# Ledger of designs, part 6: VHH binders against c9jj37

Target 1, 291 residues: c9jj37
Amino acid sequence: MEPLGLVVHGKAEPFSAALRSLVNNPRYSDVCFVVGQERQEVFAHRCLLACRCNFFQRLLGTEPGPGVPSPVVLSTVPTEAFLAVLEFLYTNSVKLYRHSVLEVLTAAVEYGLEELRELCLQFVVKVLDVDLVCEALQVAVTFGLGQLQERCVAFIEAHSQEALRTRGFLELSAAALLPLLRSDKLCVDEAELVRAARSWARVGAAVLERPVAEVAAPVVKELRLALLAPAELSALEEQNRQEPLIPVEQIVEAWKCHALRRGDEARGAPCRRRRGTLPREHHRFLDLSFK

## First folded at step 1 (VHH)

Design dg7a (framework vhh_6fv0_2)
Fold by ESMFold2-Fast, scan of step 1:
Structure dg7a (fold): chain B 291 residues (1-291), chain A 123 residues (1-123)
Amino acid sequence: as target 1 above (291 residues)
Amino acid sequence: QVQLQESGGGLVQPGGSLRLSCAASGFTFSSYAMYWVRQAPEKGLEWVSTISGSGGSTYYKDSVKGRFTVSRDNAKNTLYLQMNSLKPEDAAQYYCARDFRGYSYGYWPFDYRGQGTQVTVSS
């Protein structure tokens, strides 16, 4: 019978603005982070971080003793992404930018910030373009973000030629490149895909200080060399002699696919055309539906 | 020269355990996050686990969470993967990889460099 208590709220904007002013502000700060490879100092407040994030609660909650004033080093997170995380924890809001959202997403995944992770995922799919998609694919593959991976693969399938020429493509791990090389929907000709794979392997070889063939080994099996015309295979053999990329055995197998046998049963999935495959005369042998 | 060498794979029964090791050399091990990646026969590469440079943060593929534990010994430059309650679907070649952040803000998080170690789960 008695009236229930009522929850009443003050204005949200002044409250959030006041807390936002504390981000990277030494006023009342009780912890200093050193973030990124450039070791930039960022000032923060333990109680706000620990109450909002279990990662920071574990990191900051167990001090060895009250008298240890040591900076907390987080060497792998860029400063801009870390500041975005702090903004979210302090205000429950964050301003996302195309140039930094993948690093903010990475930090949200790493710190277990599920809501920030979801907000970043929604933003990434809205701003997805040719220049961002391969980098987004790499993040998706690394953290098992299946829906983002699916959206990125579909985008690359629709914009294949453009995407394969980006810096992001050249920086893909083998694990992220494999789903693309296995796609029948990839709108690129196999000759161009072989050139793209060689460029990818060259960049990896230079950075990792390994031979081109070793970098290419995990992915090169997915190249459908049987789709190449005899002149293209001959050119590839000559390039391969000068700069090894593909095992000689794989090129030999492609040559076998050009031989006509009246009883030949051996041509299935390894010779499948992609959406971007340009027609060649020998492709008529691969398009037979019946024996 | 950066080198990674995996070991500890083998044949186990379903429900069994294995501990994988990765010996690292040629770089400042403690400055890099490390990854475990696997590839099953006729399947693609699959991310399994991540550990931060300090070892303070660990992440796992949903299907291995609670069964696998990644750890590192920075004094010995060694990465580990403790695999418990192994299932047939865990059978794969396992690779360790170093965080590779060269060209673009760190979006490309890893590259695997080792020869891998084979894990087979069968009865």
Scores: ipSAE 0.000, ipTM 0.258, lowest interface PAE 11.7, mean pLDDT 80

Design dg7b (framework vhh_7d4b_2)
Fold by ESMFold2-Fast, scan of step 1:
Structure dg7b (fold): chain B 291 residues (1-291), chain A 123 residues (1-123)
Amino acid sequence: as target 1 above (291 residues)
Amino acid sequence: QVQLVESGGGVVQPGRSLRLSCAASGFTFSSYAMGWYRQAPGKQRELVASISGSGGSTNYADSVKGRFTISRDNSKNTMYLQMNSLKPEDTAVYYCARDFRGYSYGYWPFDYWGQGTQVTVSS
């Protein structure tokens, strides 16, 4: 009888350790990368990269010209993230850190490394905190990572005041900010949210070299100005005269809600309270069940 | 309002030194990687030196290695470029720049730039 063939395996750890030793090792290297804005040299092996990753297969598929090969420049990936990608491609394992995981995730998405992408997503969710969440939300929105987007929005809903004061918040795109401004669960008062939106628009205006009002235009309709007290609306109108953020018509609509006592129009989206909305006297006109 | 204000530029003879300063305001300075770029007439802007938010990591263009030193004082919101052994080839407008995300994720190509400071090395 012909015996059945059987696949047998050696120990995984010594095999992986041997391949890990080749990462950024000039011995046997046949390609040099210059990575990040810091222009760090990283040594690698064309055959390992090309067989593990279609991005590198295409990138390294050009035949070498006569003479010494020039370094391959990848200016947008940080050195630490690139080394993590190489470790994963060589060993099918990687050590992830809070401070670099979003950059490793970005590289995994850009290089089409689906398994590394999923490992990074799992790690991000575990280490999510106030300082990381807005940056994670932006990555999720940029690359259409729906599950991560939902987890980040939920985290910001629970930690709204802290999250709105982070650098990451100020650097959100309008597309990433919109889900937050549409949330009834946002645990922040509308007066503070208006201040946060103005700060966000100022940063965007400076970066894009556009007027504050133009930068704010895609998101400003989501601000629920009818929740603001008369003194707060008056202050907002004065501030809006100095630095336009909100269309005057939108502020006028909020003032009309103060003139009404009850009505369907006062119960619409611009009049709905959020989880963090502080009570104000005029809210009795917006809430028909108030007693 | 994000502001970057360069100072310390001027006209010097070859072999002399200059120290450039960049005063930053309107953002959490220690959270951002910073860099010095330069642009000579008729050339594209090039990165001269960069420094991480903590100051723990620095990098330099090959043309300035061993001559220039980048540093930062996060308590003063200020970044510096010490330029030693200046050459006529170093003549350029020097710009202080903020990396949009610190170590950029590759999807924000825009940096915030200062007004620039002129460095002229006459021979």
Scores: ipSAE 0.000, ipTM 0.143, lowest interface PAE 12.1, mean pLDDT 81

Design dg8a (framework vhh_3k1k_2)
Fold by ESMFold2-Fast, scan of step 1:
Structure dg8a (fold): chain B 291 residues (1-291), chain A 124 residues (1-124)
Amino acid sequence: as target 1 above (291 residues)
Amino acid sequence: QVQLVESGGALVQPGGSLRLSCAASGFTFSSYAMRWYRQAPGKEREWVAGISGSGGSTSYEDSVKGRFTISRDDARNTVYLQMNSLKPEDTAVYYCAKGPRITIFGVVTPFDYWGQGTQVTVSS
């Protein structure tokens, strides 16, 4: 038995289509955004944004004031991602594309749009591939998206060589790279991983205008140099003189594994084998255990 | 290494045309918005034009609207600035900049400038 009164619904599609027609439409608009690095003008409606999103409620609550209204500048969101957010706020639906979903996800997190965030996460997991996974990992680490981080790390563990050759890998933060370098399941030989880390540090050094060694400092201790053959360590030491990457003490510790030639010496990380570790003669003296 | 290399700058007569190029390397070019900036002697660096990562939207500073056109060639990792009806006031060093897509090293940077730029001089 329920009280008298029934909720009845009209057709969703005409309702949705009518509201979608207002997205970036100057008709009845009362706010202009200037978005992205391209500084694209986007027209919107304060009441719809504030009603649907607490971020916009706060952003627009003190505007326009007694003066002449000025555009609201949002320089860090790409235009396509911002338009996707508006479509979602106006219609409760959005088209997601592989090329823009990470930016839409970023905006959803920053604007506190929990439902849009979940929809983007489901889409990202479904379209995850070698070219997207490192960029997705960076977004996951940046915003503390633990489930996406786990899925990205697992994908990279399964497709390690391909993933490490991507531009997305070179653009990872130290915080995003650390989980990969700590993984025993990474299917990459340590010599290749050292080369990948150097390339990564070079890109970071150029972007941040800092020395290569300074950029690499937070991550290099995770490199398992004891797995390298004597010739590889000699080559690394020589390259390190030309372009410092790794503390000389870390290279010295790796050499001790060859000098001591004992099964229990230098046990544990950073001497543990990875899934992709190629066999070398001195490995008989190291802890070969891995998970 | 992330690199942006500007080229095409020259001495041109007022009313002339010039095309600037910016060759990009070390990142997924098609995923990032690109901008052109310029800096005249004794002035701050100012924004000139922008293009989205998809190439679907472009924007321009008011003084160059109708005269300048930004475009990109993602197959060649290059962004262009076509400058028509050049004026003496357009004399500057022109720089291209990579936009942010995701947080790099925990910080969202609005732009990165690379190289010496390319000098455009409009004089008779």
Scores: ipSAE 0.005, ipTM 0.266, lowest interface PAE 10.5, mean pLDDT 81

Design dg8b (framework vhh_4orz_3)
Fold by ESMFold2-Fast, scan of step 1:
Structure dg8b (fold): chain B 291 residues (1-291), chain A 123 residues (1-123)
Amino acid sequence: as target 1 above (291 residues)
Amino acid sequence: EVQLVESGGGLVQAGGSLRLFCAASGFTVSSNYMAWLRQAPGKRREWVALIYSGGSTDYADSVKDRFTISRDNAKNTVSLQMNSLKPEDTAIYFCAKGPRITIFGVVTPFDYWGQGTQVTVSS
């Protein structure tokens, strides 16, 4: 009857509630963060952060300097997302909301919190909608979250008109926009897609302080201008003279499709219809096998 | 210039109602999700209600079933109908745009904060 160790557990909920009471509580706090653009002070406990998260272990170190510690500035993480991270680190649980989950996911990835990352991914997929999907796609592309990227692309393919009108769409990187522009399943007409691409490039130009055409350069080759009617191409040429977006040569190639009536044969992407492509008279001279 | 102007605040007795308005200029509310946040003296800002471009709404647990957020796309305004007000609802209420992801994947907090409108609930 040799004594053996046996692991027994107390109730998780009251234990977690006690630790949750320490989140942003100056009692026993030994570090102050200045968080977000609003520079909100957040009080925390070095030992809890460091033992739960290698990012904070490295950031905070083992020994604080003598005297009053200087605040740690984390200007890019929103206060609400940072508090959610602290709640998770202190209690191993967190309440997730649609409005903040992408910021919590971003922080989880950046801080190396694998379990919180997976919980956020499950929540994002469950609450995915028109307003969230482009922002979720950007996070997926930024951090190489392949399954989330696939789910977001599929959602946008099914809800293309609505998704292209969102702020999240306008703020996509070229890398995130490219898979959408390559999609045959996109339920949007090419005229609308060209308008959406121009709006996207305008926002990018303002943010990057670069010309619209330069911002659009990595993605404009994916626009299927051969699908546009002559009147639409004429309008595009005129708009392109006022605000360059697409190389003149690409528009010329689209006009050649009208002039040469290239025949009823399967062709590459410039002549391939999308699910949302509206019929036009000249389409009878292109491969229209895709529905 | 981007501007958000809140109005409709005031003094009301517990159990009363107020309707707040947010007038946006320099951008379109229908292409952005919009939020109402509040800040009581000595406390951090907390979100209260959200409306997404598609019309879907979310509410903080503390105000669920009492507050209703809506928008008027033609007037470019967002409203917050506050019913069954409690003294704990006393705060400056702010209209905000965001959060958002930039074209480089940078996630930002709420932006384009307004000046706020004071709501005081007496018991």
Scores: ipSAE 0.000, ipTM 0.245, lowest interface PAE 14.7, mean pLDDT 81

Design hx1a (framework vhh_6qgx_2)
Fold by ESMFold2-Fast, scan of step 1:
Structure hx1a (fold): chain B 291 residues (1-291), chain A 127 residues (1-127)
Amino acid sequence: as target 1 above (291 residues)
Amino acid sequence: QVQLVESGGGLVQAGGSLRLSCAASGFTFSSYAMAWFRRAPGKEREFVAAISGSGGSTFYTDSVKGRFTISRDHAKNTVSLQMNSLRPEDTAVYYCAAGPTWEDIYKQLYSGSYDYWGQGTRVTVSA
């Protein structure tokens, strides 16, 4: 007889394995989800989801609400990511993969699964590479994940030329692109960055069926045109007449830096160099302070 | 301030397709779930479709499953509703709505759970 209660534990792995057997098991299920673009049926247990996750508690309730469909359709979460969420809720463990972790992270954030979110963040940082970093940056910006954003920006600063050539870069939102265009540590020349911004705006314009200049408008002011040589500005001005990207006023301000032979903050022509800025003759007349 | 502007409504024949668009401004678009509601003459607003902030989750009323697809574009701050295999019963004024959180949409699939509304765009499906 013990007067003080003592909490004793069985082995975790056999317990977790037994619960894992319930994931997507129709024999014991009481709710069916239709998940992803392929409309994959996924069977689950209302009590287990609701007790482990406030999102599912609200979604499933005690009684179905009016207008709540059955089965429950979650069309845009990929099946693999949804199954990973269920595995975590049932077993408090999950196997993460590079190819799916951003989707699992997205689901964890949307469903309010803080511990799964932190586990996914740790994994993303470990597997971060040129092909993944822009997609990871987009997720970080979308959900306000400041530490992941900082890590992704630092990676892109170190691998700028390679990162700017990825599909992930071309698919960045304006909000995700802005931190990159504001970085003094980008290891690319401004002429290359202008070309990258134009490519980014072209892809966005094609998808949204809007003019290139309108897609570029939120970000184009961050381009440091005063760093460009006269021949480069002349070429940009002509290209801008054919395919508007940058306001004419911004190009004019850059030309004033050449005419006045000095960068001036009040002039509105940013002249601060980046890590990758190639030297040009007129740079001797500008304050190229790097911060 | 917050503005939601719908477009793309019009007259279409039964079996046809139509794409509605909603342009959002004045709030952090990616943080809000978005939804489409519709109101037929003499009826209250009914839920049609919803999409989470990331676009990773969607929810549809049974009558439009397999026919309608909701999507969002974070670069343009727009939410779209692709309507295929339209029926005369789909004739209504379609409204774009923004909710404060993703969970609120799932908790309450009613017009009262949404803080921001557009003016609506009319869709007429002829027999």
Scores: ipSAE 0.000, ipTM 0.124, lowest interface PAE 20.7, mean pLDDT 81

Design hx1b (framework vhh_7d4b_2)
Fold by ESMFold2-Fast, scan of step 1:
Structure hx1b (fold): chain B 291 residues (1-291), chain A 127 residues (1-127)
Amino acid sequence: as target 1 above (291 residues)
Amino acid sequence: QVQLVESGGGVVQPGRSLRLSCAASGFTFSDYYMGWYRQAPGKQRELVASISSSGSTINYADSVKGRFTISRDNSKNTMYLQMNSLKPEDTAVYYCAAGPTWEDIYKQLYSGSYDYWGQGTQVTVSS
């Protein structure tokens, strides 16, 4: 019959600090993880993990009592990212670093930690730069993170020439490269973009031990060859004979734009200019979306 | 959320055909090598067939060559396994798997690599 009272709160900081002290602390631990390629031991508490994360609830839900914990191997998550996940689960807070945030984001997505995912996304956007943006784009495409993908594409559109020269660019998947090659806002000339695509395909070909043309096949149709001057197309044809990159049919369609002096008749050879497209004499005859 | 969902399994008599489908979501399907694995009771999981991201490179286990055909439709994010001339030895749970990608190679620089697996679909070949 007593009225159920007023909810009152203790101080948050001492409470949080006490729980943070349990992260990777063997005291009271009832599970040991072996994480990453280095096989680093990490001590944890089953009840805290399971009540805060459905992934851990599923992983840890049915085993013998805590008196005899068995190591749980998670070889694919880096130790630093795993420790960040534990810190978040124990304290509802985490310290994020530029060098590890993409790994923490990946773990948050994999473990279904929506709040941590959102915090990582906010942090990535704030620390985004030329050196990080292509790696961030790859993570966004891999996990279908549309908002991050749009932000990375916009950054690359504004810093195109610099971004295309990074290791991260050379390591993009075809699916991650496609949004960039479809962008009318890229501040790079088509001749330079063709060179960048060839470099990208060469790196992929070496890594995957496959022909350059096979690696390039999913993306080359997005190259706007009709924007290239006749001398540039001739040079591309010569390079294509030495190292096949682009189907002969696509180069032929670009030449038709020059011969017919009409962009509107080209199919499979887009005539739209990009923000970085340098003026050429024949551009007067093409149907260009941007002017 | 990455999901691989197998369908098309069932009980069939020897010599009949089945077509398995794997519907993929939550990742860029067209970047991934895809494969069909199977696991019979008391045996280890084995690769049955694999297909490259473009569909140009296909490999089969010796036990299924000439009988099974793997294919993919990147526009539908779906992989298929056409199983002809089924034998009792083909009885197993069949798993859809997303294999190596460009991302697998490059993710080790920032996130590490991992494989995606479906829940499996039962194929039973018996009279």
Scores: ipSAE 0.000, ipTM 0.101, lowest interface PAE 19.2, mean pLDDT 81

Design hx2a (framework vhh_3k1k_2)
Fold by ESMFold2-Fast, scan of step 1:
Structure hx2a (fold): chain B 291 residues (1-291), chain A 127 residues (1-127)
Amino acid sequence: as target 1 above (291 residues)
Amino acid sequence: QVQLVESGGALVQPGGSLRLSCAASGFTFSSYAMRWYRQAPGKEREWVAGISGSGGSTSYEDSVKGRFTISRDDARNTVYLQMNSLKPEDTAVYYCARGTSYDQLFRDIYAGKFDYWGQGTQVTVSS
């Protein structure tokens, strides 16, 4: 049987608006956060944060303790993303924007906010474009968000040339770049992909303070050098002497495919064409098989 | 010098459980997020789980959610990975890694590149 009680609700909008007014409002606040690199003060309410989020419950405790900083410093979260998190915790709703959604998603994952994470994921896939997709792919790989990773890879496959020229591409980790370099659906010629990989490795080398060749080592094996014409291989070999990127052995193996006039059947990937591969005369014999 | 030492890897039957441990030294353990990764033969190293410096936030790869639990003991400078309902596809060498500082869990655009790694511990799931 149905219970004798009946749940009735007041109007949602006035209730939500009242709680939203408390976000970053020092009135009745009992905790101050200093967020982001700019060290912006953000005022909040312990009871609202703690009852809505286990991360804040553990961070803030039920009362001021000897281990709780004053103010609480969260240096890596941007102020805009933190305010979006507070809006969600206070009102169970949030305004998401293309320019900030990846930072809100990152904060939702870091703070264990599963519902906010799912809402951000749904929003990201709807607003995905050339400028956002590589940054979204990095977030997906960083947090193991498999469905977002697949959607980003598919988008980059369809918009390869434009995506490879973005700042977001240059900032990809090796782990995030690997799924792209393994894709047969990339609409990019191998010569252009080699140039993109070199640019990526140069940026990574500068950031990590490591040699270009060391930064490139985890990904260069995915470059299909056998697809390059002899003149392109000669140019690559010369550039490789001045700025090492690819092991000499890998270039030698591509030359062997030319010399033997056949692909390596044991290693189909180095000779397999991509969707964007431009035809070259020697491509005709990469499929040859001697009985 | 940062040092990470994994232990607890073993041969386990499908559906079994195993707990991995990672002992850390050479840094202020409580100030850093910790991560678990795994690498199967012929595959790249992939992220499995992460825990913040406060222990208040955890995150998991979708295929291990509900089966694996990451935890930490700051008094012992140790991070743990409790693995339940193990499957043959979980067979891999498991590595722990020191992530970013206390309030920078996985925000690094070069995730994995700045990590300090242990030598790994082999987990084999077979009947």
Scores: ipSAE 0.000, ipTM 0.248, lowest interface PAE 11.2, mean pLDDT 82

Design hx2b (framework vhh_6fv0_2)
Fold by ESMFold2-Fast, scan of step 1:
Structure hx2b (fold): chain B 291 residues (1-291), chain A 127 residues (1-127)
Amino acid sequence: as target 1 above (291 residues)
Amino acid sequence: QVQLQESGGGLVQPGGSLRLSCAASGFTFSSYAMYWVRQAPEKGLEWVSTISGSGGSTYYKDSVKGRFTVSRDNAKNTLYLQMNSLKPEDAAQYYCARGTSYDQLFRDIYAGKFDYRGQGTQVTVSS
């Protein structure tokens, strides 16, 4: 049997500082990355990357060879986020910023860095604001981060008017937008939500060179047009004639609710009020139909 | 020219299995994360799975966890999606996408337009 040993530790800070000095340092480096759209060179150490991260272990192999590109191109990660990943791998610590944390989170998810992912998630939740939340929602939907998705949806539900006016909202995928449009808890009126959906579809149409109506098709069914007053619905018809967004049949169904003075013909989502729905005279007839 | 060509779709009964493939060319395949996304009739694009450049990390939509397995063969520049225990809700057109800049991938998924993809492969689940 071997004699009992005692594990003793040196001071952490000098050890960490020494390793931090190697981040993006060509001295002793044995791999060069070209990262992001800016194509910045970043110098690193294969042994540190491979032992700390299974992604780099598989990417870099056991030794430099003809099969490993030189430099290694990683075009999907911004330089700042990649340097944050290296800092974490070398020192087991990282400084997170609101402006870059979603890219660091994305890299942590892509590289399988579970601890860094959790640290980023905690930071994102703490710094959630109107300007960040839609971009955070998109990351959550893209990578199946269910708890972050729930936190982002809840934030948007509480701050709907402000969130719908952000660049992040306009850049949401249809998959990320659908949970919002299905929410009864949105603190926004349906007339404003229709305007937000049109703006969203316009941005998508411009980026993808597709018609506005085609981009909007996956999401417009969730718009509750029966909640709109006759004057608002008439204005929507005129706007739809100039710039198609919503199928004519969907607008016709909303008019049927007004004509019949009840919600029976449009049972379900088209007549269901949201938390932010402003009262309108015809809502009395819709409410009566559900008694 | 970056090119992605999906294949392996078809008609399968509920509980059945299919293996989708995506042949990639025109770039250093092993240096890029790859994604599987799907679009069901009259629905928007939905993210299904992500695999890192060398296959060291995989991520899945909650509804497909334990049923789907993403993998890649970097020597053959091919991405795979093994789909087991298929449900009617899995019926969709399946696309593979290259991990580009965050903004570009995000916008491509948003609208179902990819500069780096084929026409996709159709998966139909019915008896």
Scores: ipSAE 0.000, ipTM 0.166, lowest interface PAE 17.7, mean pLDDT 80

Design hx3a (framework vhh_6qgx_2)
Fold by ESMFold2-Fast, scan of step 1:
Structure hx3a (fold): chain B 291 residues (1-291), chain A 127 residues (1-127)
Amino acid sequence: as target 1 above (291 residues)
Amino acid sequence: QVQLVESGGGLVQAGGSLRLSCAASGFTFDDYAMAWFRRAPGKEREFVAAISWNSGSIFYTDSVKGRFTISRDHAKNTVSLQMNSLRPEDTAVYYCAADSSWAEIYKHVYEGNYDYWGQGTRVTVSA
């Protein structure tokens, strides 16, 4: 027996192609966006955006308003990412690229596009490399994407030396850098980590127009200076005199561990070795505690 | 529920061949690097072979290079170890392991880098 009432579908390909043709098409548009720092005009359709995305439903309202609509300015989203969002909303498909996926992910999170967010997360994890990982970590920390944060931290732990030399590393916020500096699994020596922190603080100081020491203040206490040999501590003191980075008191505490030939059990962390810590003679007494 | 189930172990004479298989379930297989480790009686567990999530990178310990071949089948969620020209010193319990860290696998792979482990399958090579 034939069932009563059947759902039948037209051809999917011409339907999707027709909708794709509406992306950034001024002839049928009823809203104009000005996107990114380049202030690129992008033409779109209010009904498609509003029915597919609650962010645009709220942004655009339910009524066209009186007179000629003014352009909607979205200065923080890059044009390529915005066009990818439109492609997804219009066709339920999008082409993702390594060079733009973090910006598409950012837009998906900000616009509340949960499915696009998950697709971008899957793509980022698959294309994760030394050049991308710090930028991906920043996005994860900014939006509280815990699983991506864990994956990025694990990648940086395994590729620490290379990752610390990237532009993405230098652009990390203090909040994103802290989990890395607290990691026992970093495959990097403390002397190199101190150098990386100074470079990070120097770049941040230039961008924020603040002293290097002020920019470094939230993160420097995580540096395990007691792991440094006496000659390295002396060199650090001299560098610190020329370009202040670390409170003098913190360097004094490291010298105290050398003088007493014991770690500070009550604090623990400043003396704890990392995966990449190079052996030094004094390390043998750092596991000892005061009684 | 994450599971790695090894199979294909057994008794074989020196110069013979065995194929080990590991069936993975309960996680996104395509996102994990897979490896084989072994533990001989009275010895610590040692690295044997590893394959990256996309099969683009493959690593072997020096003692098995040219004799063992690691491969993975994404459709079946399995990783396999083809062992040829077996020697008595290859006698061990072989373990399958999964690594989510997306780390580039170096010549020396550490046990601590692996998130999930199987129970092991026994291989005995007689002289």
Scores: ipSAE 0.000, ipTM 0.082, lowest interface PAE 22.8, mean pLDDT 82

